# VHH binders against F-box associated domain-containing protein sdz-33 (sdz-33), part 14

Target 1, 300 residues: F-box associated domain-containing protein sdz-33 (sdz-33), of Caenorhabditis elegans (q9u232)
Amino acid sequence: MATVPFPILCLPDFVLQKSLKLMGVVEHLCLSILSKNIKQLIATLKGYPKCFSFKFVPFTSLTVVGERFKHFSFRFDIDESSQNANLRSYTDEGTYITLTVPGFTVKHWIEHVAYVLCRNNSIKLVLWEPNIDEVYEIVKDMRTVEVVIVSSEIQSCHLLKLFPSLRYLGVYKAPISAQILTYNLLHLEVKTKVTLNDILISNCSNFSISGNDVSDKELNFFMRSWIKGSNPRLTKFYIRNSLRVRDPYLETVLFQNIDYIETHKKIYWRTFEISRPDGTKADVMWDPLYNSYFNMTVQH

## First folded at step 4 (VHH)

Design s21 (framework vhh_8fcz_2)
Fold by ESMFold2-Fast, scan of step 4:
Structure s21 (fold): chain B 300 residues (1-300), chain A 121 residues (1-121)
Amino acid sequence: as target 1 above (300 residues)
Amino acid sequence: QVQLVESGGGLVQPGGSLRLSCAASGFTFSSYEMNWVRQPPGKGLEWVSGISYSGGSTTYADSVEGRFTIIRDNDKKMVYLQMTSLKTEDTAVYYCARDEYGDYLEGFDYEGQGTQVTVSS
């Protein structure tokens, strides 16, 4: 019997963890498929991303988001006869390696990558086509679907029924329904047309709107309604409007019949504080030069 | 600073051909998957075709498979959509779209202004 090299998996856990901390994401994934012990040790490392994004079409892909906008992109190569999937791990330069595990489907890979790299089981779905039932079959046994982005028409009742844990919804090119607006979301992001009435009936905590032409009079009405108790769950409201001409009377229209205190004045933004009778305060920040944005943040 | 500019649309008869172009700037083009998506009048957004970072892999919607070809030129930072055997159902505004790369943003993290394709009669 020859003398064999000291195997890395035979090192004490503290030495093994030091070695693992010097390795990259691709190395961690390669090692994680070789043993259950190293998979669990890699999962305990600090600094790994806490969420991932799953995109089903046009390419079945998985993106893991980390601190400081670091991204780890993976694409699936699916064998149609077996439904077995190989995982391609890509670099920013477009080079990749292929990972193969016998019997692994897209679902097995998503579960494995989430466990190894993400501190929780939260997933984001991006739906370009109305294939919600097919996507649901892939993700239904995963712990949580918290984020969905919709770029096509989807039946709102069906979406909410399949994903009851939904916290964040993005609606980019689909009509928005009253059922979505009144649902108890943490964050609703809209890039489709909304009305003042849509804003007033919304039950989300953070409401972000872009590509809309909401008038100064409508924003004034919204603020006066908020002061009177509308949108009780609202913590942040943001609008980025389409191209607008500078209006020197914007302040007069926006704050008509509103008591406010100016807290900050800058060239690119101004901030006013408004209050409810109960003492709840909100900071309103807007663009005085181009009328390009309106941001309201509630302090409670 | 991400910018996508589409061109090449127009009016064409059924059975005709068009080539759409998309010029990209403001990002490392060769690091992103690129897509063509379309919006027919009165309908939602429909994905048409996708191409990988290197151009080595392409995918197509069933409705355009065998009729459309997606190509990219990483040196020129261009994506093209070669359309043949056009049908009235292909009438839409066509958008070039950069694939999302890990953000809690749009389904596509950026899309251009679009180019109109009309297939008439």
Scores: ipSAE 0.005, ipTM 0.251, lowest interface PAE 10.4, mean pLDDT 73

Design s22 (framework vhh_8fcz_2)
Fold by ESMFold2-Fast, scan of step 4:
Structure s22 (fold): chain B 300 residues (1-300), chain A 121 residues (1-121)
Amino acid sequence: as target 1 above (300 residues)
Amino acid sequence: QVQLVESGGGLVQPGGSLRLSCAASGFTFSSYEMNWVRQPPGKGLEWVSGISYSGGSTTYADSVEGRFTIIRDNDKKMVYLQMTSLKTEDTAVYYCARDEYGDWLEGFDYEGQGTQVTVSS
C-alpha cells in the first residue's frame, strides 16, 4: 500500500536478513538508501565476486557482473544544473526503474553500488573519447585495475600516473604508443595496427593483438629474438585473425633457423615447442584449418 | 564469430536524409544493446545513438538529438539509423557497435568496415 510506512524496516534483524537474501539487486539498492543499518546489513550479503564495469561515454553506465554471466545494467541520468544523477535500472522488457537520492552524483552512486553489491573496490573503466581527469575525479577512491580505450588517444604517462593499480589495458581504435608498449602491464590488448618493432619493445606479460597483418617472416624474427632473450616478462603472445583475411601459417617460414619440436598435430590445432639456451621453453600453436589465431605461451 | 555489416551510406546534400542499416549475425541479437558510432575524417570515434535490447529505450548524442532516430528489428536482427537534416559535420564512417557485458576482453564489436556518409554540396 502506498499509505503504509516501510513495513520491511519493522522486521526483526534475523527475519530481515533472510528476506534480503531473497531480493534482487534493485531492492537491495533501494533499501540500502532508506537506512544506514540496512545498508550495512545488505553489505554483509555481498553476492557479487567480480568488480563492476563503469563505462564513460557514449553514456555513463554501470554493469554489475554476477555468477554464471548474470549481469545488471544501470545508466545515469544527469541533471546539468545540479550535477545530481539518477540511476536507471533496466528490465528485460526494455523499461527502467529510476532510483533518486537528493544530492547524489555519479561518484556517490558508483561508491554506493560498489559498497553494497561488490566484494571488492576494483573497477573496470571503458572509455570513449573521455576527459581522463574528469573520470579520475569520479573513481579516484577506487582501485582501477582494467581500462579499455575504445577511441581517441590518452596520454600514456598521465593514464598510468592516475591509475597505478592498472594491470590490464585495452586499446581498440587509437594508435598504440611506445610508452604504453614498454610499460609493465599484466595484460595488453591491441585491436589497431601493430608492427614487429612494437612487439619487440613490448614489456607486458600477456600481449594480445587482433586485426593485424604480422607476417610469418616477422613472427619468425620475433621468435628468434625471444630465444635470444627479448621480451623477458612475456608469458603469452596471442594473435586473433579475421576469419577470411589470413593466408595459412607456414611451418617452414615460421621456424626458419629455429630448432623446434612438434608436440601435437590435430585437425584443429598444431603445437610446437621452442627453447632458449637457458632451458626456458615456449609452446607455439595455431589453428591450421582457418588460421584464426597464433598463440605462443611461455612455460613457467 | 560476431559479424556486423553496415550499409546505406553515400553522398548527400546538406539538409538531406539517409537511412543506415546494420545486419547482425553470430550472437543472440535480442540480448544486446546496439549503438551507432562514427569516425569523422582525421578524428577519433564519436558515439551517436543507442537502443536497448527490446527497443523500448533510445538515447542520442546532443549533436544529433531531434535529427536522428535509431530503430531495431529483433526478428530480422537489424538495427537502423534514420538521419534527417544532415549537416557537413555529420560526414564520417558510421559503425554499428554491440555492447558486450561482463567480458571487457571482447569489448565493443565494431569490426565491420563501416559505411561512409559524405554530406556536401
Scores: ipSAE 0.005, ipTM 0.264, lowest interface PAE 10.1, mean pLDDT 75

Design s4 (from e4 with Y101W; framework vhh_etentamig_d1)
Fold by ESMFold2-Fast, scan of step 4:
Structure s4 (fold): chain B 300 residues (1-300), chain A 121 residues (1-121)
Amino acid sequence: as target 1 above (300 residues)
Amino acid sequence: EVQLLESGGGLVQPGGSLRLSCAASGFTFSSYEMSWVRQAPGKGPEWVSGISYSGGSTYYADSVKGRFTISRDNSKNTLYLQMNSLRAEDTAVYYCARDEWGDYLEGFDYRGQGTLVTVSS
C-alpha cells in the first residue's frame, strides 16, 4: 500500500485544500485511497475535463486529458491469475512509480481515477481486439461517448447495443456497416474505404474521411444531393485525399449544375458558398494546389 | 536523438525461422515498453508483439501467438523477435517501436527503415 505522512491528513480543510492544489497527480491518487473525505476533496479540484482510456494490446492504458493539450497517462500491470491491477505512473525523471491497492482491478482504477481527477465520468475507448464484452464490463458504469475501432473483428450492431450513448466514433481498420452509418453520431471519422452510397446514407453531424480517393464528379453528386435534402443532420464534411499525386479538383466539375459564389481566394485554398432552396448555406473549401483535402461546412 | 535500427530480415521459405534485432540509442532503453509492428504491402500497420520495460511480461497478437517470441537485453539496448513457423501472411516490413506516453492513437514511434521479411516458396 502507498504510505502518506499522517500529519497531512490532520490539517484543517482550508489548509488541506491549499496543500492539495500544490500536489501532483500521483500524490492525489495516493491520498485519495487513504480517506473518503480526502477523495471527495481532491475530486472537487476538477483538474481534468475527461478520462481517456484505451485497451492497447499489449498494454492497458488510461489517460486523463486536461485543457490546452495537457495530459497524464497511466499503465496497468495486471496479475493474470487474480486480475488485480497495479497502476503505473511515468515520472518526469524517466522512471516508474507503482500504486498498489489490495483487490483493485483495472475497473476499480478507471472508476477511481475518473471520479478523483476528471470533471465527468465520460470515457473514450480504443478497441484493439474483439473483446467488447470484456471492455463493457470494465466501463459499464461510466458514460462511453467516444470509441475508436482499430480491430477488423468488431461487430457494429453489438457495439451500438452496448454503448447507446456513443456520439463520437472512429473506424480505422474495420469495414464500415450501414448500422454505423445510419446511427445518430455527432462525429464519425473513417480511415477505411467508403463509397458515395455510404456517404449519402450517413446520418452523422460531422463526417471525416481519410485515405480515400473521391473524385470531383462524386463530390458534385454529393453536393447536389445535399441541396435536394440529403444528409439533413450534416454540419461538416471533410475528406483528406490519399497522398498520391492527383489532378486538382476542377471548379467546373465540382459545381456542375449548382449555383455558387466564390467568397475567398488564396494561393493555397479557395472558399465557395452553396445554398439550399430554403436558404441554408454551406462553405466549400479545398486545396487547389495539391488536392489534399475537401471541406464542406454548413452555416448556422 | 532517438534511433531504432532493425536488422535480421530476409527471404525465407514457409515453415522457416528468422530472428530480428533492434538496436536502440538516444534514450534510456530500460525505461520503455517496446513493441514489434509490421506493415504488409498495401495494408496498414499491425501490432505484432510487446514486452515490458523489465522483460517480465510479454504479449502477442493472436496471429503470431505460439510462433513468435519477443525478448530484450537491457544491458545491450537491444530488442529481439524470434519468428518460427513462418507463413506467407507474415510477409511485411517489421519495425521496432518505442511506446510513447500520451499518444492517443498509436502509442508507438517508428524510427527506422524497418527490416523486410519475405516468406515465399
Scores: ipSAE 0.010, ipTM 0.324, lowest interface PAE 9.8, mean pLDDT 76

Design s7 (framework vhh_etentamig_d1)
Fold by ESMFold2-Fast, scan of step 4:
Structure s7 (fold): chain B 300 residues (1-300), chain A 122 residues (1-122)
Amino acid sequence: as target 1 above (300 residues)
Amino acid sequence: EVQLLESGGGLVQPGGSLRLSCAASGFTFSSYEMSWVRQAPGKGPEWVSGISYSGGSTYYADSVKGRFTISRDNSKNTLYLQMNSLRAEDTAVYYCARDEYGLDYFEGFDYRGQGTLVTVSS
């Protein structure tokens, strides 16, 4: 554990609260394991993280993201015989400190970190080759799981049944089931092959894809379909493909048989406006800062 | 500045072998878990193998278990992937990846290299 230069647990309460507000996440975690009173005091401090991530890959980790702290990543040293875990906090230089509590398992640490730092924030799960049932047993007692990212094939019906509050899903292995595509997600992110039909049946609000070979002819068909009323829930459609060079004459294919208006914010980027018969408009942008192949945002 | 530079890819016949290397710089290599991730043409990334910071624990995807061996040399800041009994389905760009220091919505790794192409074909 980290040693403090001044023993804050011996300070009068009025000084203790001021001292705690000057400390960071790692110091708060170190102090929160020393006493029940300090744990409660730290849990009442303002400045909660924006999101909490539990990554269940071969290297189990926690990530905390907040306003002041930006992000912190923690790793676990697990004793296979006892299942007891120590928590490691890493620096940008790759050094770390170790937090130890006798009898704490990975589950105890996740519960502790969530209680102290992540009140009312959704939990993000990142899973590589997981047993989803085993992961569910670890996180089921936590309030909310709204974000799941999977790099392996998972049966979509089972995933949606275990996490009914799911708002954000990341899928990194093909094929993607129709059940996932048609589910009313806030955000669906795909880093695997999708077809034009997959795009057309999707019911998510924000659809992001990358590492994909969707053609300009297929994007043209999609936009024409959108103009005719397809994907009514869609607010943003984004394709990242950093290895594909965009045709500078994209109007010859991408906007074939589409009525569009070109609008410019700056000379080095291009924006286009397309419209539905009902007056709903969307911006189609090629923005080199985002390294996007296709970026469409529905106006409100 | 964190840098990961892969090498060792190339054309190989089915049943052949290749050894991939990843030279790391700009961070304390011995303090990080490392992984190999591959991406086949037109497909998303697939995690292949991982190794603990000490090299004491190794993990493999079912598709490569028994054929691939991950290792590291912390004195040389280098990660390796020994690939044996290669199949056409192993054709992909292979990326060296450092395990996440921060939150990444799209993957479990905070840095990856530029990749090295492995083509398994007669």
Scores: ipSAE 0.006, ipTM 0.304, lowest interface PAE 9.6, mean pLDDT 73

Design t1 (framework vhh_etentamig_d1)
Fold by ESMFold2-Fast, scan of step 4:
Structure t1 (fold): chain B 300 residues (1-300), chain A 123 residues (1-123)
Amino acid sequence: as target 1 above (300 residues)
Amino acid sequence: EVQLLESGGGLVQPGGSLRLSCAASGFTFSSYEMSWVRQAPGKGPEWVSGISYSGGSTYYADSVKGRFTISRDNSKNTLYLQMNSLRAEDTAVYYCAKDQSYFPLTGEYFDYRGQGTLVTVSS
């Protein structure tokens, strides 16, 4: 862009504040670069209820999640010699504008965007390569990192030590360490091989598996173990597998030697209830429409 | 409903070529970066290639750089992957993926990948 859209510095304070509330993210970022006073004012007005996501490979990018599922996408153009970076701000139509500040690195831009657009929001990191130490140096002084997705072989002890506030973890590479499985995660998502033993030792609240070979006999063993008190923190256990179909009317293997009640039956949707001796109940269902091979939700 | 439908896979000899397609619906295709991700049996997903909203910028994993070409047609809501000089190690199910900005209640990276298309490279 050659020019600023309009000179808001000419407006009375009340009108200025009202005008800023009507502007979009691109306008807020442009104005925050031009004036330290405007930067501070925008920061006091803006706050998103959702986390923002950092993706460093294959693209060095930043996504900010706003109200009503709106999102704002940014990418960095890095000068290899100086490590100075320009920020590209994308619109929903796929067009973008380039923001330049002399001396700004990727870290400066992330700090600026987080300050202007995000408050009290978690950071989500997506790590496709084992560059965790480099990424940590960028985000260590910012918001608490609660979500990490790894598609590379990263040492579990090191990951948990760098991000002790980690609540959500996605693992896309085998093997899954016992340290990760036994850690008090709110949500563990796995897109790699998982064994029955891995499931039984898991201490996460929500366990999601994709593309896995867990058999109905193994799921039966797991459910019988849960009834006896295994996985005390478990709230939800999901298996998504678009390649493995289930006969929606056959449940004999899954519920062998388990007392169950069928609570709902539709053409592609069935729900069953199982109970612990203490009265704790769980709903078991599957729905081919959503590629849900197995879904277990514990009632509290 | 977001839907991605991959096609174009098949059996091909080493050194051969295949062109994969991904038909997208249920979202504004031209507003999202798109990627190809592959998964060989028993292995985790591997990012292969990515393309910007406009198609003006493309990116490739080192393992496929110089052999694969990603492209898109925003008027047809379709993503493509041209695969040349195929090797046995390229054997995998190929998925197209939408870069997602929403973190759902399930806590997963919601890539909106479809059912995939199988590519087998063998003699």
Scores: ipSAE 0.000, ipTM 0.207, lowest interface PAE 10.8, mean pLDDT 71

Design t10 (framework vhh_etentamig_d1)
Fold by ESMFold2-Fast, scan of step 4:
Structure t10 (fold): chain B 300 residues (1-300), chain A 123 residues (1-123)
Amino acid sequence: as target 1 above (300 residues)
Amino acid sequence: EVQLLESGGGLVQPGGSLRLSCAASGFTFSSYEMSWVRQAPGKGPEWVSGISYSGGSTYYADSVKGRFTISRDNSKNTLYLQMNSLRAEDTAVYYCARDFDIYEGYWEPFDYRGQGTLVTVSS
């Protein structure tokens, strides 16, 4: 079980604040359930993680991420009858510390951890074949800015209506829909099959694709379309291919009827600059050996 | 902050074996696909082998398939290349390289490589 080092609640606020800065995230969580004053003090400390990750996998987990604290992952032990949950933190030895608060559900823990450790009240959600409505009831009072869906099915309209603040969406198994493609996301990451038409209708700023068979002819068409003004919100377009050996993208095909300047030659990549008639430039970086990646970044 | 340190190179006779290691630090090693790339004297770089972040999938260039084995130990943040039945044409500086992490919101391919370790196969 988690314990406090000494009766810290008896210390003056100044001394208490200094003591809290020397403690780790698990100790902060333990102390934050003891009093409202300590909870508020911990929530105002500098260097706290900026974002939380909440994963619905066969086990429900919560991950704290940020610049000052290490990535800390917690799991939940849920009582079937009451839905009360205990928070578990694992150690390097495979043992764990359990945090228990009478009446706390998964929702209470997420709200508490977000309040104590994350000042912006935003959450990243990773969904492994869950009921989206059930998940929504847990996170509906939080600002959900990032969702990653690993499940094989998505109700696109329903998802976007439930999470209007969504800025990042990852789709790993489900077919991608026109509704998602045309939505004004900051970042869309897709691991399912994507067609040239899907790329051309996308309205996201950063489009990351993996596990796709986009040809050098199709990429040439896309780049020529971009030069003519397609994908006006695009800041980055990235394709990751399998590390498997495959026919190389031919420079002569990729850049056919495109004026370009080679800016960098390095062992693992080449970089070419392309331009729109209005002077907007983009850097195209690609794997010259095995086409393991294609990356286009718009200069501003 | 990101560092890759190769070791295990040396002089061997044709038909011999060597095991290369790459110690990684400054990033979440288990989240990245890793590769071995070599550069022979007077030649351009050649991709040799790649491994998925979990170690469940491995890939090889035709020139080394059946002779080389790539593996990783995520608990030790270390990448390995077991090289068997070495040939004179395997003589090169071998580099380990970080590929990319599809789970991170920021994507950069082959953004880090080490200093390399020299393998010389000669009679």
Scores: ipSAE 0.000, ipTM 0.208, lowest interface PAE 12.5, mean pLDDT 75

Design t11 (framework vhh_etentamig_d1)
Fold by ESMFold2-Fast, scan of step 4:
Structure t11 (fold): chain B 300 residues (1-300), chain A 121 residues (1-121)
Amino acid sequence: as target 1 above (300 residues)
Amino acid sequence: EVQLLESGGGLVQPGGSLRLSCAASGFTFSNYEMSWVRQAPGKGPEWVSGISYDSGSTYYADSVKGRFTISRDNSKNTLYLQMNSLRAEDTAVYYCAKDMEYLDEFGVDYRGQGTLVTVSS
């Protein structure tokens, strides 16, 4: 004579899983509040990624970017006296439903959303003009922060102290600092201006740059420096040049005083191989028609 | 180490077709959603298409819907993009991407080297 508060919880696991697969994220979040077993079951469903990103924006809102290339947009209605929060979940039509749990704060809701939608211990943060200390207080106990994307200026030393497990950093608007460049990141993505010196002092494994205009002379200097042993942790170096009309990269300038082999030639991309004296090789690729990209990948 | 290798790009006339391929290694391909992203000269990345881990769901940007078809072969760890009715505005470097989210231009773990598609007369 078992009693459950919601009829769907009475279904056998097979039928329950089938029913849950037909429901949306809001229904999953609602049902996961009602039962530890349902919470665990929803976390095992296909359709949600093993990791997700939190976009923290002003006004106590967040966007969770998950499966299906959809965002799950949430707003919090906070009672300033108690710090209790209701969760608003928005639809594509701009309507919303409100979820209420007595005693839940913003932190409780984010922990619940993270548990239901993310099945690993790493999270990705996308920060849009945040108070970073406020964001840190929310995430510090729930997941390891390995990926951060900053769309606004954030003090780099402060960021690295708060997130010591940081492996991937994206910088969209903030000027790049020597502290970030010399940190042993797995991946650094920069959409702001970088100089040749910034590239040469970088200690990241994968360096992706966009919105910059890097000359063939500068790339030649970088490659010659790499051959001499600079950037020893580097595995991949990628540049997307600015849209503005550029002079074509000249092979004779790009590989001046470098021993190289052309491995592949097409009208719109060319691939070359360069080597260090120790036998380490790298593949160099660029777009000869538009100079739109330059890519260098170290062979392992 | 995640590796993605794109191929199949080329010069094509307006109205023509191309098929792009992406060979994936270094991760369990069949467990991840995959996408195609393009970047036209001097513009930010534009998400083009996505496919679920089991091919049960496909997604397209409005600019390519009805013209492009995404598919995958999990037994070969390969992602495909069939591009029909190509237009000058489709000119871009096309990248294969793991776990791409629609609103996050840099939310992918790794992008491949890219393959250039040029549509001109």
Scores: ipSAE 0.000, ipTM 0.141, lowest interface PAE 11.2, mean pLDDT 72

Design t12 (framework vhh_etentamig_d1)
Fold by ESMFold2-Fast, scan of step 4:
Structure t12 (fold): chain B 300 residues (1-300), chain A 125 residues (1-125)
Amino acid sequence: as target 1 above (300 residues)
Amino acid sequence: EVQLLESGGGLVQPGGSLRLSCAASGFTFSSYEMSWVRQAPGKGPEWVSGISYSGGSTYYADSVKGRFTISRDNSKNTLYLQMNSLRAEDTAVYYCARDEGYSYGLWDEYYFDYRGQGTLVTVSS
C-alpha cells in the first residue's frame, strides 16, 4: 500500500478547505446555507470578522466587523405574517444579493452569521428607540452582550438587568441615570450633556464625553477631586469639544491649587502631570491651537 | 453644537421632482457617512438612502431605487437628495441624519446619532 499522509475519504474535504480559505465573506455565507458540512468547515476558519452588531430602527440590520476596519452590512426583509426573513448582503459597489432559507427568522440569521463568521460570540447592540424587551427575546439565547449603544435614558436601567455582562455603553440622550454612571463599565461614551456631578459619581474605567461645554473651573474641581480619591476606577477621561465653543484652555484656571509639572511629552500638545498623595500620577493634555479635545490618562 | 438643517420640501404633483438639501454645521462633515430617513403620517421611520463620507458609495431602499439620487458636497458641508418620479406614497417628513462614525471605543458601528428637524414633502394632485 502507498503511504498516505491523510485518509482518502478526507482528501475532498482538504481540497475544499484550501478553496474556502481564498473566498470572501459573501461567498462563505452563500455556501454555508447549501450544505451542513460546508457550514461546519467554514465555521472552523473564522479568519475574517472580530464581532458583529445588531441594529434596530430605522431598519433591522446586522454588521459584521473584520480586520483593518472592513465591515459587511446585512439587512433583513421580513414577512410580517410569518416573521420569516431573507438576508440581504451588500457588496462594496453598493449592489446586493438576497439569501433565502425556508423558515429562517431574524434570530436564525443572526445565529447563523455569528456561528459561521465571528471569532467570538460577543454581541454589539445598537438601540435607536427600540422596545428593549423585543430585542431581548431575539438575543437572549445567544452568547454574551458586551457592547450597547442607546439613544434613550429610559432604556438604560432595564438594559442592565437584561445584560449584566455589559462592558461598553454609549449614551446619546440626557439625563443619564445614576445607576448607569455608577455601574462598573469598562467604557462609557456620552454624546449628550453631563454635569460635574455626573462626572464625579461615574464608576467607569474609560469615560469619553462629546457635545458638552465642561468649563475650565469644572475640570479644575474634577481634577482636585480625583487627587483626593474620587473616580478610583478611572484610567482615561476624554472630552471632544464642540466646534462652536472653543475658548482656549487656561493653564492658570485648570491647575489652580494643584501641584503640577509640564512634561513636554508631545510636540504639538500641551502635556502636564498631576499626582495623588499615594504617588499615582496622571497625564493631562490638550491641543492649544484648536482646543478640540482634553485628555487625562492615569499612569500605572 | 451639531446642526442639520433640511430644506427643499413642498407640494408636488405625482410624477414631479424635488431636490432636498441639508446644511450641516458643528462637526467635520467629510468624516461622516450621511443618510436620508423619512416618516410618513401615522407610520414609523423608514431609511431612504445613504452615502459614504467621500461620496464614492451610495445605497438606496428598494422603494426609491432608480428614482432618487443621494449626493454630497464636502466643500459646502451639504447633503442632497434628488427625488424624481414622485408618488403619493413618498409623502413624508424627510430627515437628514448623521451616521455614527468613529466613536471612542465603539467606532466600528453605524448608528444615527443626530438628525435635523425635517422638511415636509407632500405628493398630491
Scores: ipSAE 0.006, ipTM 0.190, lowest interface PAE 10.4, mean pLDDT 72

Design t13 (framework vhh_etentamig_d1)
Fold by ESMFold2-Fast, scan of step 4:
Structure t13 (fold): chain B 300 residues (1-300), chain A 124 residues (1-124)
Amino acid sequence: as target 1 above (300 residues)
Amino acid sequence: EVQLLESGGGLVQPGGSLRLSCAASGFTFSDYAMSWVRQAPGKGPEWVSGISWSGDSTYYADSVKGRFTISRDNSKNTLYLQMNSLRAEDTAVYYCAREPYDILTGYEDYFDYRGQGTLVTVSS
């Protein structure tokens, strides 16, 4: 329930604007519900001009992400009979305030928060359930869905058809398909098993893999393939290996039949440079003792 | 505001043990990978250990592998570093550091909101 400590809506525009600039997020959300004019005015304030994304977990939570990792956290309390939702706005102290508007559903709240704080900026979805159609009905009228994280099995072709502007995809607990691998993604993050062939057919710019047992022989083959022109869109390739599961990568195996230069040597990692015949260079860095990671970054 | 508060440092003899804690506030702790970074007198900062947002993956510098254990309790918003078999060369100010959980950038070695630090002195 909204409480206004002062008759704000009765103030002259100048005084109203000054008062609004002194208020926090919960007050802005409360006041913007009470008046279309106040909603419009709050949306023009300088406090929320740069939002990267809305992180939306279907029906449970919303996080608005801004610059320098500033974020606003919300949760939904849903009445199952009416689908009306109350919004909990969290403070930096871990406490929250509940906002109630008769007739507001999760969709109404997401649209309202997006308009007030990010003006319908890009949406980030975290999908726990395989039924993507219900989520699509909520977000389809919003600006753009550019980031999706899949934590359950979802049909890849259906996902790409519903979200054609998808730039980032995280696949955390679902099998990776050739459809996803060959799609022109800016970023692909995979926390499920991938094969050498999956890596070689990938068409993303930034490829991050976690929890995979990719061998030094397989990475050698990948690097030699890259030198010969494979993965032309690739700018960054990162593997995070499971510790204590594999033998350490051998430098002699990783760089077999590759001309390389050691550029930096540190106690806990080493950096090597490899080159294509056209002069394009990449930096390769890994943990030489436990293989906790392997990183390749293309120089520009 | 984002805050990281380190504690648990002190004077300890070679071969001894210490447990460092980092109390996090002002952000959703479970969304971020965390690290411990140390700086010995007269030296630059050295990354010591890292842990994923879930706690499922841990990483260690060669100098501390087998001796140090990083862990976290997401329900208490707390990061830990269990330090065993301490050596004179482990003497440093230890800092808790938040690694950005930015899905759009992928994983990169970058730290923000480093805390005040806690001093660990290993000497007889």
Scores: ipSAE 0.000, ipTM 0.199, lowest interface PAE 12.1, mean pLDDT 73

